# Ledger of designs, part 3: VH-VL binders against Putative metal-binding protein TM_0123

Target 1, 252 residues: Putative metal-binding protein TM_0123, of Thermotoga maritima (q9wxx7)
Amino acid sequence: NFGKTIVTTINPYYLIVSQLLGDTASVKLLVPPGANPHLFSLKPSDAKTLEEADLIVANGLGLEPYLEKYREKTVFVSDFIPALLLIDDNPHIWLDPFFLKYYIVPGLYQVLIEKFPEKQSEIKQKAEEIVSGLDTVIRDSFKALLPYTGKTVVMAHPSFTYFFKEFGLELITLSSGHEHSTSFSTIKEILRKKEQIVALFREPQQPAEILSSLEKELRMKSFVLDPLGVNGEKTIVELLRKNLSVIQEALK

## First folded at step 1 (VH-VL)

Design G9 (framework fv_guselkumab)
Fold by ESMFold2-Fast, scan of step 1:
Structure G9 (fold): chain C 252 residues (1-252), chain A 119 residues (1-119), chain B 111 residues (1-111)
Amino acid sequence: as target 1 above (252 residues)
Amino acid sequence: EVQLVQSGAEVKKPGESLKISCKGSGYSFTNYWIGWVRQMPGKGLEWMGIIYPGDSDTRYSPSFQGQVTISADKSISTAYLQWSSLKASDTAMYYCARHEWELPYFDYWGQGTLVTVSS
Amino acid sequence: QSVLTQPPSVSGAPGQRVTISCTGSSSNIGAGYDVHWYQQLPGTAPKLLIYGNSNRPSGVPDRFSGSKSGTSASLAITGLQSEDEADYYCQSYDSSLSGYVFGGGTKLTVL
């Protein structure tokens, strides 16, 4: 054991914190990447893990309502981001490489050097590595997506809203995330904008048929975007790069 | 197209074990949660638990944790609800129902399995 | 015992409007979770009537509508018909229980 235990709620923060700390502390993941974090419920062993944690790193924006009693030792990553940059309580902030570069990684760096001041130089080096990787993702994303500025993408779930907005694309979703339900007005909007729709995306846990009616109507195939890293990705940069490659394939 | 078919009615004595089934068809069984809902005679609906057949992730209502076992066999697209020892108070209609990961409502329901427990 | 509160019964005459309330708390409806409604005709399984607060599945008449405000939701039935006589259940998700919750049900009688 490394003396201190850090618990992260979802896999993207597990990847970031693990990379920042290396072998400095024990880092645990609460919600497996294959599980839906919006529907996660605490098991007794999870409650014990949270009780024993020295620090909990969580997303916020309503993603972890079970953390109310652990508030004093919880860092909500969404608190690092200026409120005016947030959209409709959408919690999927970890998929925005600009949020990661300017707010999330710097904010986590600050929290972690206060917990481990003796490791400040090592943690700084790791933070710089992540930021450097994010810069390459941002550059490559602009190159890939700039020709599609003003176009529309449809997803079953609004996980990439912040990402597509950063690169000038509109995202329309079948559900709000917050309510987890599809609106008839949303379907009308999709059909109204059908000439501007350039890609359809779903997530690994969603069935292929979730977009089948839209695939037929729009004469497009849907592709799978992975917001949580279900395929054993080792870093946040790798997770973003794998998703970018899928986006590039969809836009061919 | 989408259908959930439940096993037939059961008449049991207190202390007996029972396993009832819910077979899905017309959709990808491993990509949807299956929930179990109890309705005691003349009473309302009570959520018992859910299972995601793709990885057998199972969640129970606090009232039913330890009282029943929910399982699934994805090779035959079937979910199960099981009691090790039935009580007279388990007399009820039991429904299975489907929902997708992003859609926390039950869109398709089985026809129900009536379980009667009496001496 | 139900986390969501519904009136046990409501009644109306053919052609009238009835409203069925569903009252929750800060851990469910007040936390922003959607409210869904199910209709259970005598002797049948429940059927999805309204999902996501206000959306109708294919085949549900536009006489049925849902709304949500604060910690409560409502199901409205206009142009009441004898075949609407049924039990109606609201359902949401509760973060403190980490699970699905149903209302106690409302028996609609068409006079």
Scores: ipSAE 0.000, ipTM 0.413, lowest interface PAE 17.1, mean pLDDT 87

Design LV1 (framework fv_levilimab)
Fold by ESMFold2-Fast, scan of step 1:
Structure LV1 (fold): chain C 252 residues (1-252), chain A 119 residues (1-119), chain B 111 residues (1-111)
Amino acid sequence: as target 1 above (252 residues)
Amino acid sequence: QVQLVQSGGGLVQPGGSLRLSCAASGFTFSSYAMSWVRQAPGKGLEWVSGIYSGGSTHYGDSVKGRFTISRDNAKNTVYLQLNSLRAEDTAMYYCARDYSGYDLYFDYWGQGTLVTVSS
Amino acid sequence: DIQLTQSPSSVSVSVGERVTIDCKSSQSVLYSSNNYLNWYQQKPGQAPQLLIYYASTRESGVPDRFSGSGSGTDFTLTISSLQAEDAAVYYCQQYYSTPYTFGQGTKLEIK
């Protein structure tokens, strides 16, 4: 109870846990919002932060290999999600508003009320606020994306795979994970589906030029989707709404 | 092509102020941390300040409380506000792209901006 | 703060020779198999240019005559077949913790 510290690995979980706890505990972010979590290297000051933490909230699915020695006090959010719903162990589960509503927020709520049982009522109210916000994101996403059911979007990195699948769009990526080259089969698929490609997206952590050849070939501009919240977003709902706004602009 | 173009230097008296600017192009500015590194005439390199993509700031002991780093992602620009300038702050000031998310290195540097503090 | 000390402070060598520049850290910059130590080259009137990161990984476009070695507290930059254009000041730098610090520099002159 007294002076507990919670460490979250990536910014989306920092946003969720901070909103759930308010002033109840110190919440620290391990990986800065602008950093690529797939390439993050643990520094000695980070190790001290993890060692002193009462609870570590992490994504799982291989995103945080450095947490092996802290496993006993780490909650892997991916463990809340039924394995059959995961796509090729793609770790970007925090961008799926259905995963957030049905698994991630309820799972984190349960973990946090066990740590702070005296704050159960306050944490429950905050969880309900997040779920209510997610319902509006889901509703608005269906309204925006229903006309594009069956269409294809292209991204340089598969961060929004779960999101686009939920709303009936196909996502093709130029590369997966740390892969630096685009496979020949992927290029052929993009060319075959040229007429159904409705948007091109890249991420803040990627060079602006990463889609340049495809932009020229398809005569389309690319837009920036932000999986981690580099623009000072204060809640997970705000992060999702900002991305939806960019998607709507790209589809316009 | 990554470019960092600097401006805002000059000659000032002790106790004066200057604002240095570093305009970035050729990469997604908002996703990178940025740093300022200075070099006094005929001396070595000294890191003075850094700012993460999310806005968190760090300062060298020599400048803490006097200098302020900031960024404007809409303008792709990082700034260094120099206050309470001293003769020892006379240096060429470089902005540099910091691979903070990769925690690796300063891979691109601006051309430098000369700051001279003289009475 | 981590202090980096380079030796020698200056060296004069002929084209085709091998030169080594040492960098000693006041504390270890090794964590999780990575040495958080970089090398930069600065030619007169120019900004520094990255040569090597992670103590031994050569930056893209850097000639293979440049190599880095060492671990923990003791690091070396080697230029195996010195060329005239290699005349510059060389700096080591640690990014293990803030404040990031540089060595005092080694001036390399071609005679």
Scores: ipSAE 0.000, ipTM 0.397, lowest interface PAE 18.5, mean pLDDT 86

Design LV2 (from LV1 with heavy chain H58Y G60A R97K Y99R S100W G101E Y102G D103Y L104S; framework fv_levilimab)
Fold by ESMFold2-Fast, scan of step 1:
Structure LV2 (fold): chain C 252 residues (1-252), chain A 119 residues (1-119), chain B 111 residues (1-111)
Amino acid sequence: as target 1 above (252 residues)
Amino acid sequence: QVQLVQSGGGLVQPGGSLRLSCAASGFTFSSYAMSWVRQAPGKGLEWVSGIYSGGSTYYADSVKGRFTISRDNAKNTVYLQLNSLRAEDTAMYYCAKDRWEGYSYFDYWGQGTLVTVSS
Amino acid sequence: DIQLTQSPSSVSVSVGERVTIDCKSSQSVLYSSNNYLNWYQQKPGQAPQLLIYYASTRESGVPDRFSGSGSGTDFTLTISSLQAEDAAVYYCQQYYSTPYTFGQGTKLEIK
């Protein structure tokens, strides 16, 4: 450990940065994976952690408005991704294995070797391990999802929009994770596409009842997708693998 | 597979010292906070000390100044040095892993190490 | 320091029955959208095992008969249909602030 502290805002970046650095530096997680990052606000101990950080790794796209005064030591991962690939203000870029492979992991690699040039070869090896793992996720996702190209998935919150788009599926969302009501136009769109809907998903923090009406109407069970890794996943590849297995089960 | 394997307990006289060890495997040890939790015979659980990945240490008031937590990231081991032991320190001592840094729900525990302080 | 008080201290129930264990915190352990409260199970001669975190989230591998509820200062662990292997001491724990503290424990005996 070089006495340097890196703070990551959300668990997916904690998993990536921790894997890239190993014991090279202290890596701290700001927002616990069970907390809603959209509703997170700093407590005094969090502010101290950010003040003492040598580097902050954050998502961007409005997910961390409290980082304004820390901009000079903050890397916003969304800045690595070409703007034309982003969908509206949807910040859930860490769930897209193509974004991870081509932009996020390479971008973090460059940032970290500038901070730890003496560890370049070790960090490169770890980055290559992550990319290799992502390649297997991409391969297996294509095998599982290409037969469903053009189909629709419904989620209570649009966390997997980028993931499903990569494999040719449309994601319709009911509302944000902190709001249980749905717009009339959204309900109408779901009903219009009833025959194209192949799966219903919710997230761990959402009430089981959030999709009850759709489950009854569509005669489908909903399944739980985990965008942040609440079950002790150790790597980003494990997080994506776990979610892929749930998606495969839902599509059976 | 995560494992925490403990050693270093035993019988000591009041005023004596012991060093407890907890060897970790199956996760990136350097990225997680580790804690020690004790349990006196027939009593409840008491958090004793914690060490963050960056080396910051925290102690319960009952052990401050007498116990020292430390870690060796190269050996994947967390230690608890027990000094100036009292009869009241007699307990099973568990090492425990934070699920995530700074958020101490202990997802894995060692098997425990018995410390007996008696004349 | 945050004090956690469990009730009852001991309870004896039959297999198949429902049991509830309460945990009361001296101050709120709610921050943002999460309650920083855990539940552990400890069987005789064994280390504690995590059952529930964030007051209501079941740990991987924990049977669905175990559920947690509550917010702020009042929390409940429920076992909906007791099995013989559920005989243990149950502890709540807060991780809102250091020192981390545990409740005094609830001994669950099965008749």
Scores: ipSAE 0.000, ipTM 0.394, lowest interface PAE 17.4, mean pLDDT 86

Design LV3 (framework fv_levilimab)
Fold by ESMFold2-Fast, scan of step 1:
Structure LV3 (fold): chain C 252 residues (1-252), chain A 120 residues (1-120), chain B 111 residues (1-111)
Amino acid sequence: as target 1 above (252 residues)
Amino acid sequence: QVQLVQSGGGLVQPGGSLRLSCAASGFTFSDYYMSWVRQAPGKGLEWVSGIYSGGSTYYADSVKGRFTISRDNAKNTVYLQLNSLRAEDTAMYYCARGYYDSSGYPEDYWGQGTLVTVSS
Amino acid sequence: DIQLTQSPSSVSVSVGERVTIDCKSSQSVLYSSNNYLNWYQQKPGQAPQLLIYYASTRESGVPDRFSGSGSGTDFTLTISSLQAEDAAVYYCQQYYSTPYTFGQGTKLEIK
């Protein structure tokens, strides 16, 4: 196991794999938390890092098209999740605490103990710590969000679709994927549902003005949800808890 | 890899016009916010104009009504039309990429700059 | 418009030393737990390059010796162990609202 390097593509998986392995292996992050993973382009140094990696942990669902030539040493986390649970190939699976608890953490645990069988007991203990933390996030999220079941939240980007769906809220997004403008039909839907809209969210990487028109129309301020962990979060549980705190503030 | 290659610029008399071009490669140009930032000789940076992927444009008050930012997504190029130029517009002009949706810290990649000199 | 003021205007230090550059905003650039403040490095004859965004997040490829801190109106860029290649002018920028204004710059010279 000596000298093995694991490369993770996005920060949430860097946080999970680093916590599972501790000092067992070198863990590297490919895409910094402030960069858009869908629009990320490899630098020559990134390609060298991928070539030298013993294992690459990636999201899948089209988030990392540059990994096709590295498929034989890449684990796509989305492959752990039953296909029927996926929504329109939305890649933001790491923000669903149920996906993390039942599929992502157990799947990564299996992969890592096969790579480091002599560390099985240590990795198991770390996996159990993550699952325990996720249970507290799920509990607290239900307490906070049950009163808002059936209500709508609006985001500029559909990063929290799986999260809000788990807790009974509808998410409408301004972006239709690769379109540079919000579609007329989406605007009509938002205005039709304005009475049930309880919060507006954007991401750290988005301009503050991206929701300005809706803020004025709905007389609401938008809040920032962080899908990738731009403020040096240490664990996936901490990332989810910080986002839950923002959601609770927005619903106040 | 991401490249922004600038052209245009040069010496022009007060009241004259120039069109600056910034040709992009290595990314899906139509998805990105583009901006122009200038720097007078020996001075600091001044944000001049920005154009969002959806076409919305913004200007600093110092250039509003005289400068026009535009883009041609088919040519992967952003332009800055400079009209009614004044001596104080003399500067190195940089184009820069930011993110419009989903990734938005501005000015992560910059062009090499193009010099505009307004002199009589 | 939001005005950014940097201090000092110029500083001269030796390789291996720590340096701090302050940036003060005329109004808060904090919104929903995020500070919309960036730091850039510009070397002589070159275009600026992004170092830090959201006040404290390092851009990909930026060395660990660069760090940002602060919130609201008061921000600091710290270089913990100066290297010769760090000689440059450093700029803060807010992108809380247009126009996305820059500070006047801090010139860092290595002795």
Scores: ipSAE 0.000, ipTM 0.380, lowest interface PAE 18.8, mean pLDDT 85

Design LV4 (framework fv_levilimab)
Fold by ESMFold2-Fast, scan of step 1:
Structure LV4 (fold): chain C 252 residues (1-252), chain A 121 residues (1-121), chain B 111 residues (1-111)
Amino acid sequence: as target 1 above (252 residues)
Amino acid sequence: QVQLVQSGGGLVQPGGSLRLSCAASGFTFSSYAMSWVRQAPGKGLEWVSGIYSGGSTYYADSVKGRFTISRDNAKNTVYLQLNSLRAEDTAMYYCATLRYDYWGTSPFDYWGQGTLVTVSS
Amino acid sequence: DIQLTQSPSSVSVSVGERVTIDCKSSQSVLYSSNNYLNWYQQKPGQAPQLLIYYASTRESGVPDRFSGSGSGTDFTLTISSLQAEDAAVYYCQQYYSTPYTFGQGTKLEIK
């Protein structure tokens, strides 16, 4: 492609940027949705993709340490979000529909219309479509999750921390993002709160056995939440809706 | 030991429906992820759908909205409901187990014998 | 989606000979020192059978004449001393991301 090329690091931003731009520019995905972005290592072919990019859209919050030498053409989406709203160094901001509605989509819209001013009207229309879809996700999430306010869910990885917090549920995780072993204190907390635990979740790239001991102990089945969109989801709204349907099934 | 026995195929007209079944034995079915892979006559293999032990489902774009994977752990059976069938859905359909090891890999370990689905008028 | 391309599409060899089948991925399937690439054998009228996973790990029960090698985007399946029962179609498959994709297959005939 001889036109401008936008590289997105993870699939959720690929979905958002692709929807906003349509046929306006070539949009490429750096980290495949089935790969763990926390453990991603930059290859020579990836470096070439980044060198040739006109703009790189990245998450930030330590998810992409390999982007230091590309800083001048990189937009870190986490910079759009007020620091007060962030929880520690948890980078999974794209799974919060309020962050998407108020910060991420508007921020990306501004960046992209500066890059493609001739397409401002088209990009605005696409941004409005995303926001409308997010409003329906927010509405339906409140309807589904309001009865579970104050309850606890357990995940192998803290990808849905922001999402569950927005709807009044506590998330306990077996790891702290990059760590793959469960701490003794975390196991103690889960056992202490077992009467409040209403669901167990893992992610597609994690083995089915990662929660097997907790499934037996809590007499609960685990379900798979997909933070990255491994099944060809076409929009961020579709990704959130598919995850909401899994959450609803788990909370039956 | 491990065995997957399939049924439910047949001839159907475009727009029709079929339900494929895959009955498992020789392992703890409820702990295993299951998948469907198809092969058109004389062609290669195409992954169609998967269902994890927890019930979460995944689909290839070519079948999304038309096919539904489900499981019945009490019967040790995984199902694939085929709706709005098209001529290009004509294939041998295989069910297969997905092995999860410590490293998180998922090779297709055990395969059923296959169920032929023919869509023609 | 990740596209896998196999070469040759077909090959005819004699019993006892060595044969190699190549599989090229449109993007790397290497993640944290592991290649998420599997090889399957499909004999006429039968379901596929797993031969190799993680690009080079032989499945239990598979004869040692079968071996896999390669990393990143270029992979090879080798059969070191071809036997008559090895006549089959061989497929590579990636597990790096969904949808899982297969190569188009390599038909191995014994002359």
Scores: ipSAE 0.000, ipTM 0.374, lowest interface PAE 19.9, mean pLDDT 85

Design LV5 (framework fv_levilimab)
Fold by ESMFold2-Fast, scan of step 1:
Structure LV5 (fold): chain C 252 residues (1-252), chain A 117 residues (1-117), chain B 111 residues (1-111)
Amino acid sequence: as target 1 above (252 residues)
Amino acid sequence: QVQLVQSGGGLVQPGGSLRLSCAASGFTFSSYWMSWVRQAPGKGLEWVSGIYSGGSTYYADSVKGRFTISRDNAKNTVYLQLNSLRAEDTAMYYCAREGLYSSWDYWGQGTLVTVSS
Amino acid sequence: DIQLTQSPSSVSVSVGERVTIDCKSSQSVLYSSNNYLNWYQQKPGQAPQLLIYYASTRESGVPDRFSGSGSGTDFTLTISSLQAEDAAVYYCQQYYSTPYTFGQGTKLEIK
């Protein structure tokens, strides 16, 4: 390690930055992948980690309100993405392979080579590896999802909105965007589109029964999509591929 | 800078109608849920209606069938059509933006509606 | 409908003192690790302003003397080291389900 510490807030950025840097620096993850990042509160040890960090890599879009004090050493990944492409301030930008390829990975690459100019060649090679992997994910996602263009998927939380939009599917949720709550009127609205609904998804932290009423009415089972990587995935490409595999299973 | 500028209030007789407007600026209006919240003079806050970005509408039972919420994304404006007004509808009416964290993070200045003979 | 009950309904305190305002929900507003309870401040003649969301997270720009706590059905807003400008009505509000509801309000007067 070079004696510099990089802190990443959520696991997807930990995976990207760790892959880009390899052994170049110490990379620390602030929010464990099993924790809800929308409700994360700093422990004293977390505050110490942030104070000692040389660079903090964060999502932005309101996901990390506790970083106001550390803004001078924080890079908000959402700042790399043109505002025109964002939906409802939905913070789940790391699940869009086009955002990763064109904005997030190139932006992080630029930030990191400025911190480690002596490692520019190595970091560039790692960035190219990630982009190459993303190209295969994009290709395979089009092959899998093109037949379902114009169809609808339902999730309990809008984590994969950007992903499904890129491949021509509509994502609707049990919450009114940010709420994570259900209502009878929301369920009725979803059921109006029942003929075009092709899959139901929930996340690892959500109760298994969260979609039970829709499962019964639509005669579909729900599957688990993992936006944060709770199963020890080592790269962002692996995280996306695992989720694509689940999507393909749901569509069979 | 987020701004919500309201208009359309006034004095009206029972059974009358008014249309309230809330003009938004400083954010991508079409992406946000909007609500109306009212406050009778000297009383507390009461949520009245909401409209999501996709157009679905929700109402408090006290106004259902009489009030209609709508939006014009081309004009960055949310509306509340008040019909069959009653004395108990007298209130300051606020429009509010529903932000990222399931809360109303920006509010308009309010529009006073007075229903009396 | 979810009913929110605040206590006290009114309180009068001096500058520099600490005040706590309680909010009780008729049912749990905890869902997926999030407490869907917000606190708003309304100064005389003004629109309400968001202070706290998700029970305990301060809105950007809100002084750190304001803090929220609680989970499920019992919530508290605490204002430490009261300032003259804190004279206002404070409302809790649930965003757990429609119809969204508010507590009746707590009037804070500073003598």
Scores: ipSAE 0.000, ipTM 0.389, lowest interface PAE 18.9, mean pLDDT 87

Design LV6 (framework fv_levilimab)
Fold by ESMFold2-Fast, scan of step 1:
Structure LV6 (fold): chain C 252 residues (1-252), chain A 121 residues (1-121), chain B 111 residues (1-111)
Amino acid sequence: as target 1 above (252 residues)
Amino acid sequence: QVQLVQSGGGLVQPGGSLRLSCAASGFTFSSYAMSWVRQAPGKGLEWVSGIYSGGSTHYGDSVKGRFTISRDNAKNTVYLQLNSLRAEDTAMYYCARGPEYDFYSGHLDYWGQGTLVTVSS
Amino acid sequence: DIQLTQSPSSVSVSVGERVTIDCKSSQSVLYSSNNYLNWYQQKPGQAPQLLIYYASTRESGVPDRFSGSGSGTDFTLTISSLQAEDAAVYYCQQYYSYPLTFGQGTKLEIK
């Protein structure tokens, strides 16, 4: 079944779907990696792209409210994950390598082989490559982060909540997904836990100065974690490994 | 008729090396993942390593960094290079076809005859 | 790692009798509608042989007297009308998560 167009909302799903399909179908990215997906507003040209799509792959958990009228042709990746594993409807599920291995990649594989049964063998091989890569990321992440079990990291935004939880670190954030200011209680908690804070992280789309006061107070440099792949990463495994390298550098 | 024929075992001192070979016939070797499973004398089965049709490799924690799995599709052969061998690596080593590279469909459906590796001073 | 525990560790039965071997998983191996659990038979001096996959699907060439059942965390291998050649060690194995793991084995002796 040639001629089909798949639209993915955010870059991590673009990377996964593109790797699974190769040259099998046209895969489009809706939200550029440099844009904040929580603040994304649909343009008229985007509406045209969604109208013409044969399948839309989206995150869910409120990340894409503009997809309500396209619901019948949209697969929400969060629907693959057991609800009991979700934390306060935090939508950053694509950064959890366990979620990717057990739910997201297998779920997308099933959806795509139903659309392209003639390419089942090729898509299967690509899914296996992703799962194998995720296993190495899980192993290396556990090895790198085990010594920091029970320690705290601070981010401006809760994008790596699922990742750090899997490896035994606490994440405190200056804001939540829909908050536009930092609460006084959060600042108080950070200062109370000063001695167990081992790293400060910000994201590429955030102002460079967003953690300046905490950097000064804690005498720590902040590092950039990239949840969306703004540097031309080609696969989801590459995106996770690049972030792990930054985390390892910050923990030195 | 699927066949897996193994060779390369033997006696070796701690810290030594061996290379195990598994020659396949009766199927399209390049389309299948291959695994190594070991069994210490009188003990149960332990999965050691796998190599997928696309070349990606996976290892059990006890052997990571010491063992290397590889394949030669032109020769229909999978290899396991054993380095820095320890007494606890003493076992019968089996090659097996699978898991198929859909992890969730992966059963080990054909097994080689086994190759004994003994690590002793 | 997923832990598989078999019971009994050994059992002795007569030809023509029925035997059941249980396998308990430390976590569910059910994904979608499939249980990612296999059963293998290892006769003395031989390599293991696949008997059952997806908990209940019999491998080609395996006699009808072998059957598997169960779902999630609790699985059973049943051998009806035992024959002398069924004397072996039986292993369950999960392929739900890496590393792949096996149960400790159940030794079946024929009286």
Scores: ipSAE 0.000, ipTM 0.373, lowest interface PAE 21.2, mean pLDDT 86

